VHH binders against (R)-2-hydroxyglutarate dehydrogenase (hgdH). Designs and how they scored, part 3

Target 1, 331 residues: (R)-2-hydroxyglutarate dehydrogenase (hgdH), of Acidaminococcus fermentans (d2rju7)
Amino acid sequence: MKVLCYGVRDVELPIFEACNKEFGYDIKCVPDYLNTKETAEMAAGFDAVILRGNCFANKQNLDIYKKLGVKYILTRTAGTDHIDKEYAKELGFPMAFVPRYSPNAIAELAVTQAMMLLRHTAYTTSRTAKKNFKVDAFMFSKEVRNCTVGVVGLGRIGRVAAQIFHGMGATVIGEDVFEIKGIEDYCTQVSLDEVLEKSDIITIHAPYIKENGAVVTRDFLKKMKDGAILVNCARGQLVDTEAVIEAVESGKLGGYGCDVLDGEASVFGKDLEGQKLENPLFEKLVDLYPRVLITPHLGSYTDEAVKNMVEVSYQNLKDLAETGDCPNKIK

## First folded at step 1 (VHH)

Design m1 (framework vhh_8emy_2)
Fold by ESMFold2-Fast, scan of step 1:
Structure m1 (fold): chain B 331 residues (1-331), chain A 119 residues (1-119)
Amino acid sequence: as target 1 above (331 residues)
Amino acid sequence: QVQLQESGGGLVQPGSSLRLSCAASGFTFSSYAMHWVRQAPGKGPEWVSSISGSGGSTNYATSVKGRFSISRDNPSKTLYLQMNSLRPEDSAVYYCAKDWEYGSDLDYRGQGTQVTVSS
């Protein structure tokens, strides 16, 4: 079977080849995303395509795939909104996605942002990059082993974050709407109010539920310890961005780290150096460096997460081709 | 995309019973634990009950233990909540939820099913 893999970066090529040893597909990896007629036509002669989140399988591109004889549409992503699923079903395309990959990838980034804020390393290294080796009062730090770390959301990623902070010597408490069993060795599940009142660092790993709105509200921030650190590597919509900006400006929040923004598609993936951002809230967040640290949604850009995404996509294709179904079939 | 559709709610008197249903789609139902969560007006969401993917393990909030029973039918991809001896404090919108994993933005479809217990 001939498989075209879109959006493959040079560093990912060895992973695509290694994962293919058990499947034996004839794979071609390209750096291009599916987004234009020209990139859709690259699928000529291929049986299957593996997309990523920056690809757009809209009606026009799906029509091209149908004309070219493409049979299977896979995406190596948990999100599927970049595919016109109803139209793809109409054209008869079996589709599958990757609902899970390494929880360590995002958990480690959250820990990294928390530690950078706790130890003021972004601030300190920005100064030494300008040959200023002076130590000041802002650099004075609490060791993480003397901190209470609160984890909001104890799913797969939150539990890994809890384990890492516990391994570093922190006191870890967490909250979830569900009672979570089997975490007692590294995390004590408590109420949200107890997390807010006791934590020096809070990291968010809850799902975004539209009916519930933002988890991090002005009231949430008010209940936190003065000077506490907040990290959000989950979803931008979980945080009231204006409320967080106000909390950082007032000094209520000692630092904010994020790998996600509400409306991030307007800025992430783009080089906007020297330009004013259209969203004034994003401009303010950038201006609050180094008390605010932003990474551009790269939490899953790791060896293990990429390996999981590729392996599951190859398995999805095998299942669809052999049985017409798979556990991760898009319905 | 994960989709969950709740039904079976209504207006009942204290002491009555109701059975809620949740039709699931967009994922391999038998591979995931499922949960019931409720939200009363002006309150945050409260976890009610959980069931493992196989149905072999169940858990309940203290407030409903002995009165509510969670079950599932994996072939039909349906989750159930049998609610007995209903009390006014059980009044809420009830949502079913897929076991959470990062990358699943909307585990509750948002409609829920309204349960009102009043005289």
Scores: ipSAE 0.000, ipTM 0.165, lowest interface PAE 18.1, mean pLDDT 88

Design m10 (framework vhh_8emy_2)
Fold by ESMFold2-Fast, scan of step 1:
Structure m10 (fold): chain B 331 residues (1-331), chain A 119 residues (1-119)
Amino acid sequence: as target 1 above (331 residues)
Amino acid sequence: QVQLQESGGGLVQPGSSLRLSCAASGFTFSDYAMHWVRQAPGKGPEWVSSISWSGGSTNYATSVKGRFSISRDNPSKTLYLQMNSLRPEDSAVYYCARSTYLGKPYDYRGQGTQVTVSS
């Protein structure tokens, strides 16, 4: 079986090859994302495609896949919103995704952004890179062991974030719609209001539910401590971007770190240096550096996470091809 | 049979520019990643630059970054290397090479074209 893998970086190639040893697919890895007719046409002669979150399997691209004889559409992501699932079903495409991979990858990035904001290291290192070794008032920091860290969403990733912050000596509290058992050694589950009112740092690991809208609203921000840090490495849609910008500008938020943006596909993966961004909210977020830190959706760009995502995608394809079904089938 | 033919080499002075070309035949050029590799006398081969099948991704060795530019014209089945601000240490035989994708080892290499930038 011939498999086309989109969005593969050179450093990931050994992982794609090593994971393929037990499957024996004829794989071709390209750095391009599925986003234009030209990138869809890359799938000519391939039986299956493996997509990433910045790929768009819209109606036009799915029509091209149908014409080319592509049989399976896989995504090595937990999110599936980049695929027009209803239309793909109409065209008869079996689809599968990767619901689980290393939770440490995203949790560690969230912790890293929180610590950079807490210790002002982006600001400080940007100055020393220009040979300015003076210390100023903005560099004065609270140690994380004197902080209360709030975790919103206590799934696999949120629990790992809680464990890491607890291991650093922080007081960790968290919120989830479900009662979570077995976390008492490192996290106290409380109400959302208690998380907002007590936390010096809040990190978001909740799912995005369209009917509920953004979790981080103006009211959410109003209830937070003055000067608190907010981190979002989950989904861009969980945050009201305009509200966060206003909170950073006013000093209500001491810092905002994110690995995701609502509408990120318009900018992430692109070199836009020297250009004004089409979305004025994104322009404002960039201008707020170093109180705002943006990483371009690379929370899962780690050795363990990539290995998990590739292995599960290959297994999904094997299951679909051999049985017509898969535990991770997109329904 | 796969054929890769380099051209455009020659003798130039330091600070000059040269554009190398590689004409491909015997395969579907637009399906393969392409590379430039150089080898100076008495030294091993040194990778210079790579380009994906579509031209959408390019990579450069640190020693040539900012001075060299790789490009391709899929309709004419030609690979290019634009070399600016040439230095004596750039003197080498330049080979174009093919791989199935950017990280895969080269499976074919051309005959090479000599570039001399002062002795």
Scores: ipSAE 0.000, ipTM 0.090, lowest interface PAE 24.2, mean pLDDT 90

Design m11 (framework vhh_8emy_2)
Fold by ESMFold2-Fast, scan of step 1:
Structure m11 (fold): chain B 331 residues (1-331), chain A 120 residues (1-120)
Amino acid sequence: as target 1 above (331 residues)
Amino acid sequence: QVQLQESGGGLVQPGSSLRLSCAASGFTFSSYWMHWVRQAPGKGPEWVSSISGSGGSTNYATSVKGRFSISRDNPSKTLYLQMNSLRPEDSAVYYCAAPHYWTGSEFDYRGQGTQVTVSS
C-alpha cells in the first residue's frame, strides 16, 4: 500500500521509517500541507493520505482525492475540524484519527509558556542578546510557589499540567464539567468563577465545543485577577482573540502565551519575516511581544508524541484496510 | 495605548516633603494595582510602595514605611506618593508602574520618571 504523509519535517523522518518496520507500507513523506489543488494532486498514485492539523481536506481537495483513487484519509491529530467529515462520508472515504498521544508534550509547553511569562525570560533574553545586561523593574517576578495556578479542563493534558505546577510548589486549582477523582493530592477542583478569581496563572486544556463558543470571553477576562497570566496550548477557537488583545493592551492580562491561533493555517508553517500579516489580530499579537508569546503549534512536536501519532495512524490504516473498521474511525 | 506620566519631583532639603503624581491613561485605572518604584544613580530599581485598585490595601518597603503614603484618585486616574521626612538616601528617579508592566512597540514598561534629589 502506498501512503502519502503530509507536513513531515526532516527530523521526523527517522520516526516515520522506524514505525513502518512493523507495517511495511510504501511511505512517501513531504513537507507540504494539504491546502491547494497542487498539494492535493500530490496524492496521485497513493492509496492513503496521512494529514496534519494545518491540512485542509475541504470539498475541492476531497473531490481531487476521489478522482485520483485515494481510498483512505487519516489524520495524525486528535482534532478533525480540518476535514469536511460529512462530505468525505458522502464520497465514501473511510477516515481515522489519533484521539490521544503523550499528554506531557502539550502540558510541558503550557508550563514553559507560563514560566517564561512569569519570569519575563523572553524580555530578558531579548535584551541580553543585544548585550544589555541591566536589570529593570519589569524583570521583578513572583515565584511560582507563591502563585495559585488554575487549570481549565482536567482531562489527560490538564491533569499533567496540574501535576507539574504542583511539583514546582504552586497551589493548583482546576475546573471541569465533570467531577474528576484521584487528583486531590495535587489539585483542588473548584468552580470556574473561583479559578478566575484566585489564579495568578490560568492554563486552558478544555475541548472546543462549537455550540458553546469561546471559553475565554470578555467576561472570563474581566473576572480574572489583575496582571494574571493566561496560556492556551489547546485550540485557537477557545479564546476570543480580540478580547485577549484588549486585555493585554489594558494590562488586565500580565501576559498571554499560546501555541494555537484561530485561523492559524494562514500563517503557521510560513516564513513571513518583514511582511505585514493579512489578519490584523495576528499582527497585533506579534506586536505585543514579549507580553504575548506565540509558538507555531508545536506542542506535540516531541519525540514521544510524534512516535505515538505515527504508530497509531499506521495501525488505523491497517485496521481499515483489513477489516473496513477501526476503533479510531471518524463517524 | 497605555501611558503613565510622573510629576512632582524636585530638589529639597533633608526633612522636607514632596508629593509625586502619576497621570494614567489608556486602561481601566480603577481595576489595577499600581506601584511606585525608584532607581538611584548607579543602582538597580527598588520597589517602594503598592496600592490595590480600590485603594483598600497598601504595602510599603521597610526603608520608607511610616514616612511615605501611597494613594489614588480613580475618577481622575491619578496615583500619588506623599513623601515625608525625606533623607539623602531617598534621592532617585521615581517611576509609576502597573503590576507586570504592559508593553508597547518599544518595550517601554513605565513612565518617564520624576527626579527627586534630597541634598543640603
Scores: ipSAE 0.000, ipTM 0.107, lowest interface PAE 21.6, mean pLDDT 88

Design m12 (framework vhh_8emy_2)
Fold by ESMFold2-Fast, scan of step 1:
Structure m12 (fold): chain B 331 residues (1-331), chain A 120 residues (1-120)
Amino acid sequence: as target 1 above (331 residues)
Amino acid sequence: QVQLQESGGGLVQPGSSLRLSCAASGFTFSNYGMHWVRQAPGKGPEWVSSISSSGGSTNYATSVKGRFSISRDNPSKTLYLQMNSLRPEDSAVYYCAREGFYSPTWLDYRGQGTQVTVSS
């Protein structure tokens, strides 16, 4: 089977090749994303495509795939909003996704952003890069072992974040809609109000549920400690972006770190240096550096996470081709 | 604009008491933790004491523990430092300072200071 893999970076090529040893596909990896007619037409002669989050399988691109004889549409992502799922079903495309991968990848990035904000390393290193080696009052930091860290969402990723912060000596508390057992050695499960009132650092690892809306609202922010740090490496929709900007500007939040933005596809993956961003909220977030730290959705850009995403995508393709079904089939 | 105005300093004898005040304006005083910092001639600044936004928790440098007491009155937007059993080594300019970014110990604004001299 001939498989076209979109959005593959040079550093990822060895992983795509190594994972293919068990499957024996004829793979072609390209750095391009599926976004234009030209990139859709690259699938000529291929049986399957493997997409990533910056790809857009819209109606036009799906029509091209149907005309070219593409049989399977896979995405190596947990999110599927970049695919017009209803239209793809109408055209008869079997589709599958990757619902889970290394929880350590995202947890470690969340910890990194929290520590950068706690220790002011973005601020201090930006100054030393300009040969300013003076120490000022803003650089004064609380050690994480004297912090209470709150984890909102105690799924696989949140539990790893809790374990890492606990290993660093922090007091770790967390909240989940379900009672989570077996975490007592490193995390105390409490109410959301207790997380908000007691935490010096809060990291969000909750799923986005459309019916529930944003988790981080103005009321959430009001209940937090003055000067607390907030980190969101989960989903952009979990945060009311305007409310967070207001909280940083007022000093209510001491810092905000994020790897995700609501509407991120408009900016992430693009070099927009020297340009004004169309979304004024994104412009404001960028302008708040170094109190706001943005990474461009690279929480899963690690050796273990990429390996998991590729292996599961290859297995999904095998299942669909051999049986017409797959545990990870997009319904 | 944020403004902090210290008062109550002066020349006193060893063993005396003195109460410093800091009047805050230009921000919601009750939302911020507050600190006292001192600086003696030829020395770097030394943190003295802190109080949480509600007044529910206080901390002191070991050098002043048991002798100094920090308090606040949120309705009047005033921070206080009661200094008892003053020693010559307590002589310094005393500054009140506001927490800004990182809670509970980060400082962003300070006043002009009030001079305390403990000597004969």
Scores: ipSAE 0.000, ipTM 0.099, lowest interface PAE 20.3, mean pLDDT 89

Design m13 (framework vhh_8emy_2)
Fold by ESMFold2-Fast, scan of step 1:
Structure m13 (fold): chain B 331 residues (1-331), chain A 121 residues (1-121)
Amino acid sequence: as target 1 above (331 residues)
Amino acid sequence: QVQLQESGGGLVQPGSSLRLSCAASGFTFSSYAMHWVRQAPGKGPEWVSSISGSGGSTNYATSVKGRFSISRDNPSKTLYLQMNSLRPEDSAVYYCARTYEVTGGKIYDYRGQGTQVTVSS
C-alpha cells in the first residue's frame, strides 16, 4: 500500500521509517501540509494519506482525493476539525484519528514553562546573551517546593503534570468536574475557588467546551493570588486573551506561559520576523516577553508522542484496509 | 515623539488628598499600560501603581494599596493617580511612565519630568 504522509519534519523521518518495519507500507513523507490544490494533487498514485492538524481536508481537497483514487484518510492528531467529516463520509472515505498519545509530552512542556517563569530563566538568559551577568531584584525566586501548584483539569495530562510538580516537592491541588480517584498520593482535589485563591502556579489541562466558553476569564484572574503564574498548553480558546494581557500588564499575573493561542493558525507555522502581527492581541503578547512565554504549539513534538501518533495511524490504516473498521474510526 | 507631562503635585498636610494627572501625546494611549513611579530624596525609584491599556486591570505597591487609586481617560489621553490619606513617607517626585518592552517586569521606556509631592506638617 502506498501512503503519503504530510507535514513530516526531517527529525521525524527515522520514526516514520522505524514504525513502518512491522507494517511494510510504501511510505512517502513530505514537509508540505495539505492546504492548497497543489498539495492535494501530491496524493496522485497513493492509496492513503496521513494528515496533521495544520492540514485542511476541505470539500475542494476531498474532491481531488476522490478523483485521484485515494481510499483512506488518516490524521495523526486527536483533533479532527481540520477535516470536513460530513463531506468525507458523503464521498465514502473511511477515516481514523489518534485519540491518545504520551500525556507526558504536554505535561512536561507546561512544567517547563512554569519553571522558566518561576525562576525567570528567559529574562536571565536574554541578559547573559548580551554579556550582562548582574543579578537584579526581579531574578529573586521562590523555590517550587514552597509553592502551591493548582491543576485545572485532572485528565491524563493534568494528572501527569500534578505528579511531576509533586515529585519536585510542590504542594499540588487540583480541580475537575468529576471526582477523580487514585490521585490522593500526589494531588488534593478541591473547588476551583480554592485552586485560584491558594495557587502560586496554575496550569490548565481542561477540555474546551464551546458552550462553556473560556475558563480563564477576568473573574478567574481576579481571584488568583497577586503575582501568580498561569500556564496554558491545552487549547487557546480556554483563555480570554485580552483579560490575560491586562492582568500581565498590571502585574496581577506575574507570568503567563502558553503553547496555544485562540486563532493560532493565523501565525503558528510562519516566520513573521520583522512584521507586525495582524491580530493586535498577539502583538501585545509577544511584546510582553519575558513575562509572557509563547511556544508555537509543539507540546506533542517529542520522541514518544510522535512515535505513538505514527504507530497508531499505521495500525488504523491496517485495520481499515483489512476489516473496513477500526476502534479509532471517525464516525 | 513620546511625551508625558505630570501635574497636580504640591505641599499638603498628613491625612490630605491629592490628584495627580499625566497628559500623554505622541502614541496611541489606549494601546499601552501606564505606570506611576516615585523617587524620594536619597532613595532609588519605587513603583507605585499600574493600569492596563483598557483600564480593566490595576495593581498597587503594598505601601499604597487601599489609599491610592489609578485611573485613565483614554479619549482625553490622561492618566490619574488619586492619593488619599497621605503620609510623610509618600513625599517624592512622582513620574508618569509608559511600558514599551517588558524586561524584569518593572522596566519603563519613557518617563515624564515628574511632579513634586511634599507631605509635611
Scores: ipSAE 0.000, ipTM 0.368, lowest interface PAE 14.2, mean pLDDT 89

Design m14 (framework vhh_8emy_2)
Fold by ESMFold2-Fast, scan of step 1:
Structure m14 (fold): chain B 331 residues (1-331), chain A 121 residues (1-121)
Amino acid sequence: as target 1 above (331 residues)
Amino acid sequence: QVQLQESGGGLVQPGSSLRLSCAASGFTFSSYAMHWVRQAPGKGPEWVSSISYSGGSTNYATSVKGRFSISRDNPSKTLYLQMNSLRPEDSAVYYCAKIEYTVPGSTFDYRGQGTQVTVSS
């Protein structure tokens, strides 16, 4: 079977090739995203396509795929909004997605953000890069083994974050709306209020539920320890950005690390160096460096997460081709 | 140009109250967090209190928590420090400050002329 893989970066090519050893597909990897007629026509002679989140499988592109004889549309993403699913079904395309991948990727980034803030490494290395080797009061740090780390959301990613912090010697407590079993060796499940009152570091791994709004509100921040660190590598909408800015400015919050922003599509993926950001809250967050650390939504940009996304996509294709169904079929 | 002018200090007895004011000009006051810092003779500067740009968040040094209250009036570009139950150890020159970093105890980049508070019987 001939498979066209869109949006493949040079560093990912070895992963696509290695994962294919078990499947034996005739793969072609291109850096292009599916977005224009030209990029859709690249699928000529291919049985299947594997898309990314920046691909756009609209009605026009789906019509081109139908004319070219493309049989399967796969996306190596958990999100599916970049595909016109209703129209694809009308055209008879079987579709599948990757609902989950390495929880360690996002958990490790959350730990990295927390440790950088705890040890002030962004601040310290920014100074030494300018040949300032003086030590000041801001650099004084608590070791993580003397910290209580709170994990909000004890799903797959939160549990891995808890395990890593526990392995580093921290006291780990966590909160979830459900009782989570099998975590007692590395995490004590407690109430949200107890997490807020006891934690030196809090990392958020909860799902965003629109009816509930932001989890991190002014009240949440008020209940936290003075000088505590907050990390959000989950969803931008989980945090009231204005409230976090106010807490960092007043010193209530000792640091804020994030890999996500509410409205991030307006800035992430863009080189805006030397320009003022249109969203004044994002401008304020950037200005609070190194007390605020922002990474541009790269939590899953790792060897294992990419490997999982590729392997699951290849397996989805095999299942669809052999049985007409798969566990990850888009309905 | 940035200007900060503190006022309201004086000589008071232990247990008394004072309200310090800081008039800010030359910058967009409502866009910056503001701080109170004090310095007693022979001691280094001590951070006292902070308030966010909107006034929605405040923080206090352990030594003054429960006795002092920081507030701001953005329309009048004024920062306040309400000091209650004053003690001899509160005697210091009090400075209105904008700091480079928002962490309490960080380096201060803008300071006013200061206002002397002396708590003595």
Scores: ipSAE 0.000, ipTM 0.411, lowest interface PAE 12.7, mean pLDDT 89

Design m15 (framework vhh_8emy_2)
Fold by ESMFold2-Fast, scan of step 1:
Structure m15 (fold): chain B 331 residues (1-331), chain A 120 residues (1-120)
Amino acid sequence: as target 1 above (331 residues)
Amino acid sequence: QVQLQESGGGLVQPGSSLRLSCAASGFTFSDYAMHWVRQAPGKGPEWVSSISRSGGSTNYATSVKGRFSISRDNPSKTLYLQMNSLRPEDSAVYYCATVYKISGSEYDYRGQGTQVTVSS
């Protein structure tokens, strides 16, 4: 079977090749995303495509795939909004996605951002890069073992974050809408109000539910400890960006780390050095460095997460081709 | 190049008022909490007052609380210290700083200072 893999970076090529040893597909990896007529036509002669989040399987591109004889549409992502699922079903395309990959990838990035903010390492290294080796009052830090760390959302990723912070000696508390069992050795489940009141560091791992809106509101921030650190490596929509900016400016938040932004597609993946950002809130967040740390949505850009995404995508294709179904089929 | 330039000091009599200014350049002023620190002859640096980035919160040393008022104007990148009811023990070189430890002598981006002398 011939498989076209979109959006493959040079560093990922060995993973695509190694994972294919068990499947034996005729794979072609390209750096291009599915977005234009020209990139859709690259699928000529292929049986299946493997997309990623920046690909757009809209009606026009799906029509091209139908015309070219593409039979399977896979995405190596947990999100599926980049595919017109109803239209793809109408055209008869079986589709599958990757609902789960390494929870450590995002959890470790959240821990890294929290530790950078706690220890002021972005501030300190930015100064030494300019040959300023003086120590100042802002560099004074609390050790994480003297911190209470709050985890909002105790799913797979939140539980790994809790385990890592607990392993470092922190007191870990967490909140979830469901009672989570089997975590008592490393995390105490409490109310949201108790997380906000007691935590020196809060990391968000909750799902975004549109009907509920942002989790981090002005009221959330008001209830937090003065000088506490907030980390969001989940989704940009979970945070009221204006409220967070005001909290950092006032010193209510001692720091804010994020790997996601509400409306991130307008800036992430682009080199905008020397330019003023169109979204004034993003301009303000950038200008608040080093109290605000932004990474450009790379929480899953790790060896294990990429390996999981590729392996599961190959398995999804095998299941669809052999049985017409798979556990991860998009309904 | 980060620069802080203090001004407004002078020789005054006890009970007088002075307003100190600090002009900041070379960094994003509105991103930093600002501090006033003073040093009298033969003494270590003494923290006087602090103001948050937005100006929404202020703190004062017990020795000056109720007499001194710290403020900032972010558009003009200027920090102020209004000193009322001055006493001979307020005589010192006054420095503005962007980072200072209350119990320590370490501070960063300190200017040249401005001399305040309170004497008869």
Scores: ipSAE 0.000, ipTM 0.105, lowest interface PAE 22.3, mean pLDDT 88

Design m16 (framework vhh_8emy_2)
Fold by ESMFold2-Fast, scan of step 1:
Structure m16 (fold): chain B 331 residues (1-331), chain A 119 residues (1-119)
Amino acid sequence: as target 1 above (331 residues)
Amino acid sequence: QVQLQESGGGLVQPGSSLRLSCAASGFTFSDYAMHWVRQAPGKGPEWVSSISYSGGSTNYATSVKGRFSISRDNPSKTLYLQMNSLRPEDSAVYYCAAELQYPWGSDYRGQGTQVTVSS
């Protein structure tokens, strides 16, 4: 079976090759995304395609795939909005996706951001990069074992974050709309108000509900301890960006780390060095370095997460080709 | 993608009962807590009820406590909401929702099922 994999970065090539040893597919990996007629036509001679979230399997591109004899459409993502699923079904394409991958990837990034802010390592290393080796009062840090860490959202990722912080010696408390069982050894579930009142560090791992708006509002920030650290590696829409900027500027927040931004598609994936950002809130966040740390939505850009995405995609293809079905089939 | 498909809504008279169902796919249903959320026209969303992964713990909004009952069948990957003694103020679109962590799923709520309580 010949498989075309879109949006493969050079560093991921060994993972695609290693994962294929058990499947034996004739794999071609390209850095291009599916977005134009030309990129759709690259699938000529292939039986299956594996897409990324930046690919667009719209009606026009699906028509090209149908004409070329492509039989299977897979995406190595949990999201499927980049595929016109109804039209693909009309054309008779079996489709499958990757519903989940390593929760450690995002949890570890959240912990990393929190520790960088707690120990002021962005501040200290920015100074030593300019050959300033003086120690000042701002560098004085609390050890995480003397901190209470609050986890907002105790699903798969939040529980891993809680376990890591607990393993480092922190007192871990968490909040979820549901009562979570089996966490008592490393996390005490409490109310949101108790998390806000008691935590030195808060990390957000909650889903975004459009009707509820931001979880981190001015009121949320007001209830937090003075000088506390906030981390958001979940979704940009969970945070009122203007409110967070005001809290960092006033010193209410001691630091803010994020891997996501509300409206991130306007900046993430782009080299804007030397340019002013169109969104003035993003410009302000960048200017607040090193009290604000931004990573460009790479929480899942890890060996294990990429391996999971690729392996599950190859398994999905095998299941569809052999049985006409798979557990992760898009219906 | 995470898929949640609600059913069982309809037009009923005050005092009637309805049972809503939610068929879940795209995640390991038995590992996650589930909830029901409703939204009436011109109003914000209101949380209705929650159930733990095992079914051992349930919670209800004050407005529905004693009238509604949430349950789940993990083998069939189905969530239920038994609604008794329905009132006109219960009229809303009811959504099934899973407690899912980013980055799994683009929308963890289903399309909703309309419940209208009127004479």
Scores: ipSAE 0.000, ipTM 0.128, lowest interface PAE 19.6, mean pLDDT 88

